# Designs tried in a protein design chat: VH-VL binders against a6uvu3. Part 39

Target 1, 145 residues: a6uvu3
Amino acid sequence: MDKRITLIGSKIAKTGNEFIYCGVLEECSECRFKKICHDGLIVGKRYRIVSVRSAKHPCIAYGDGVKVIEVEPSNNFTILIESKKALEGLTLSHSDIQCNNILCKYYNLCHSEGMPEKYKIMELHEKIKCPKGNSLIKATVSTIN
Below, E stands for the ipSAE of ESMFold2; O stands for the ipSAE of OpenDDE; V2 stands for 0.75 times the mean of E and O plus 0.25 times the DockQ between their complexes.

## First folded at step 26 (VH-VL; framework fv_felzartamab)

Design ac6 (at its last fold request DockQ between E and O 0.35; V2 from the best seeds 0.62)
Fold by OpenDDE, fold request of step 27:
Structure ac6 (fold): chain C 145 residues (1-145), chain A 121 residues (1-121), chain B 107 residues (1-107)
Amino acid sequence: as target 1 above (145 residues)
Amino acid sequence: QVQLVESGGGLVQPGGSLRLSCAASGFTFSRYWMNWVRQAPGKGLEWVSSISSSGSYTYYADDVKGRFTISRDNSKNTLYLQMNSLRAEDTAVYYCAKDRTIFSYRYFDYWGQGTLVTVSS
Amino acid sequence: DIELTQPPSVSVAPGQTARISCSGDKLGDKYVYWYQQKPGQAPVLVIYQDSKRPSGIPERFSGSNSGNTATLTISGTQAEDEADYYCQAWDSSTAVVFGGGTKLTVL
């Protein structure tokens, strides 16, 4: 539910751990992972790690590197859906947008993991210009009970 | 280069008030959490207070809660510590310390020279 | 809050290895930081995230952290290394915690 992908220091990248996001460092400005690391988090908010990927990536801020993690705040969600499926009021089965580019600024919206099996489209927002040419639209969705 | 310069320290009587300032330069001040750490004469380091980059979140050591107020003016690159109801045990060198933390396991990569606060009758 | 315990003093002869311990519950699961403070000066970060050195810190400084103990190690200790050393960690109560400090004397 409203899960995000981010990166965190390898040592503390453990399922169940919580952290407070403190913000972007000046050194992060040139980091190729800046978007996936920072764009999905809010300064001052506490998050819980729900999953950890094994791959390690270099980081200027964390000398032991960072790992990709899935986090949730410690009922509406914003995701990207295929334009052809987008209709307000429609109930859909959740499926991630198939893409391996973790550096994409839309990665978190395309891969909102932990979503319920089905959701209802509550509101449609702007169309997204996918770098791979996919026809996507931003949507607010709600869990089906 | 990063520079932190504290000011405002001095002699004050118990129950009095004092406001410390820390002028920051050499980095994007508004991006970083800032901290006050104090050191009583001949004693160790003691964390006093922290403030988030925007100032929306503030944290205090138990000993100073209700008496001290941390604030910042990002337009002036300045950190403040308003100290009220001062006690003798508040006597210390007060350091301004810059945060270098993305996540909660916080630490300080730069410190100012400190400013001495003496609370005495 | 977590409590960090350091020995009040450590002595070492020049050229020998100095080890300063910092103990705390489950400290090995946390990042530990070390600061050096010389007389009349502000603290200086010498180790971050258990074992990493900031730029400008000599290679003779190293750190480790496992179990309940973090250790600052100074190999080939020099006279200029005489100082107070403080370990530091973060507590989930949103507090920053320092050890009591260790005075390192180079004999």
Scores: ipSAE 0.870, ipTM 0.947, lowest interface PAE 0.5, mean pLDDT 94
Fold by ESMFold2, fold request of step 27:
Structure ac6 (fold): chain C 145 residues (1-145), chain A 121 residues (1-121), chain B 107 residues (1-107)
Amino acid sequence: as target 1 above (145 residues)
Amino acid sequence: QVQLVESGGGLVQPGGSLRLSCAASGFTFSRYWMNWVRQAPGKGLEWVSSISSSGSYTYYADDVKGRFTISRDNSKNTLYLQMNSLRAEDTAVYYCAKDRTIFSYRYFDYWGQGTLVTVSS
Amino acid sequence: DIELTQPPSVSVAPGQTARISCSGDKLGDKYVYWYQQKPGQAPVLVIYQDSKRPSGIPERFSGSNSGNTATLTISGTQAEDEADYYCQAWDSSTAVVFGGGTKLTVL
């Protein structure tokens, strides 16, 4: 399976949270959890927390301790979608916003290259003020495979 | 011991381009993610961009995505920010900042002195 | 999306305790970081992960974070503590948000 074990700060250790693994700190060189914490992860890859063990363990990197978590790879994107279609958990077919304004500050969020045909809405964020008057909301979406 | 020195700021007209540099010393540059944070005159701090230790992964605030490019040269211990299609709202002091994060919930333990970018006609 | 709200200014007499608040929805569920910025200088990290103090930061600096409010506390405030103070939290796994800043004046 794609699931991996690591440890993360207790306030981040919640099912459904995501992170990008940034690498080991030099301060972790003598940590008894170093191998478990780091060896299963690839620098720069995004992971989703799928389970959390409740026990806390001491950690030099996290002041209120760490919890053991199980994670899986995640391929999340941030895009703009129509506000009226935006419900968390909904699966939508991808379609680009009809707009040719390549100098718009939101252009890349409306025209995400490499976006899959279908996606699932994981989290909704703020609405934006589209210069063309579209009613758009920023969303984190996940690929469907 | 840790030092971060930004350079390359200046006056640029809207639509113009500018490249910022940040010279790093006092730590193993290639082991750390690096960041740009900006501060408009008289305003607060705003995160701009992050780059992985190898340079393979980059992340941007929504307002700059597609216009700014973060990069690094680990052989020269230097962080860069290429800023294209500049707008008046990009006017700010730009700081480079050292990351101290295992996971992407990041914070910045050392900051440079900043370099001022002014975008006006 | 979280917005972090700080009072624009706080004034305290020398030797007294200064408290600078940072408010955000469910902020106690996040780690909060504090930066000090003196006039014409770069920000300096003074508190990380709610309450931890980096090496070299005076013991008079402390922090707490509960509910919707994080607080930076400076006991025995000195004239050199006059600065702008910014709180910081994450908005998402990749996005960082700063508060608007608080000017601390030691009268």
Scores: ipSAE 0.544, ipTM 0.766, lowest interface PAE 1.5, mean pLDDT 84
ESMFold2, look of step 26: ipSAE 0.459; ipTM 0.727
ESMFold2 (binder alone), look of step 26: mean pLDDT 91; pTM 0.924
OpenDDE, look of step 26: ipSAE 0.806; ipTM 0.918
ESMFold2, fold request of step 27: ipSAE 0.413, 0.511; ipTM 0.698, 0.755
ESMFold2 (binder alone), fold request of step 27: mean pLDDT 91, 91, 91; pTM 0.930, 0.929, 0.935
OpenDDE, fold request of step 27: ipSAE 0.825, 0.827; ipTM 0.950, 0.948

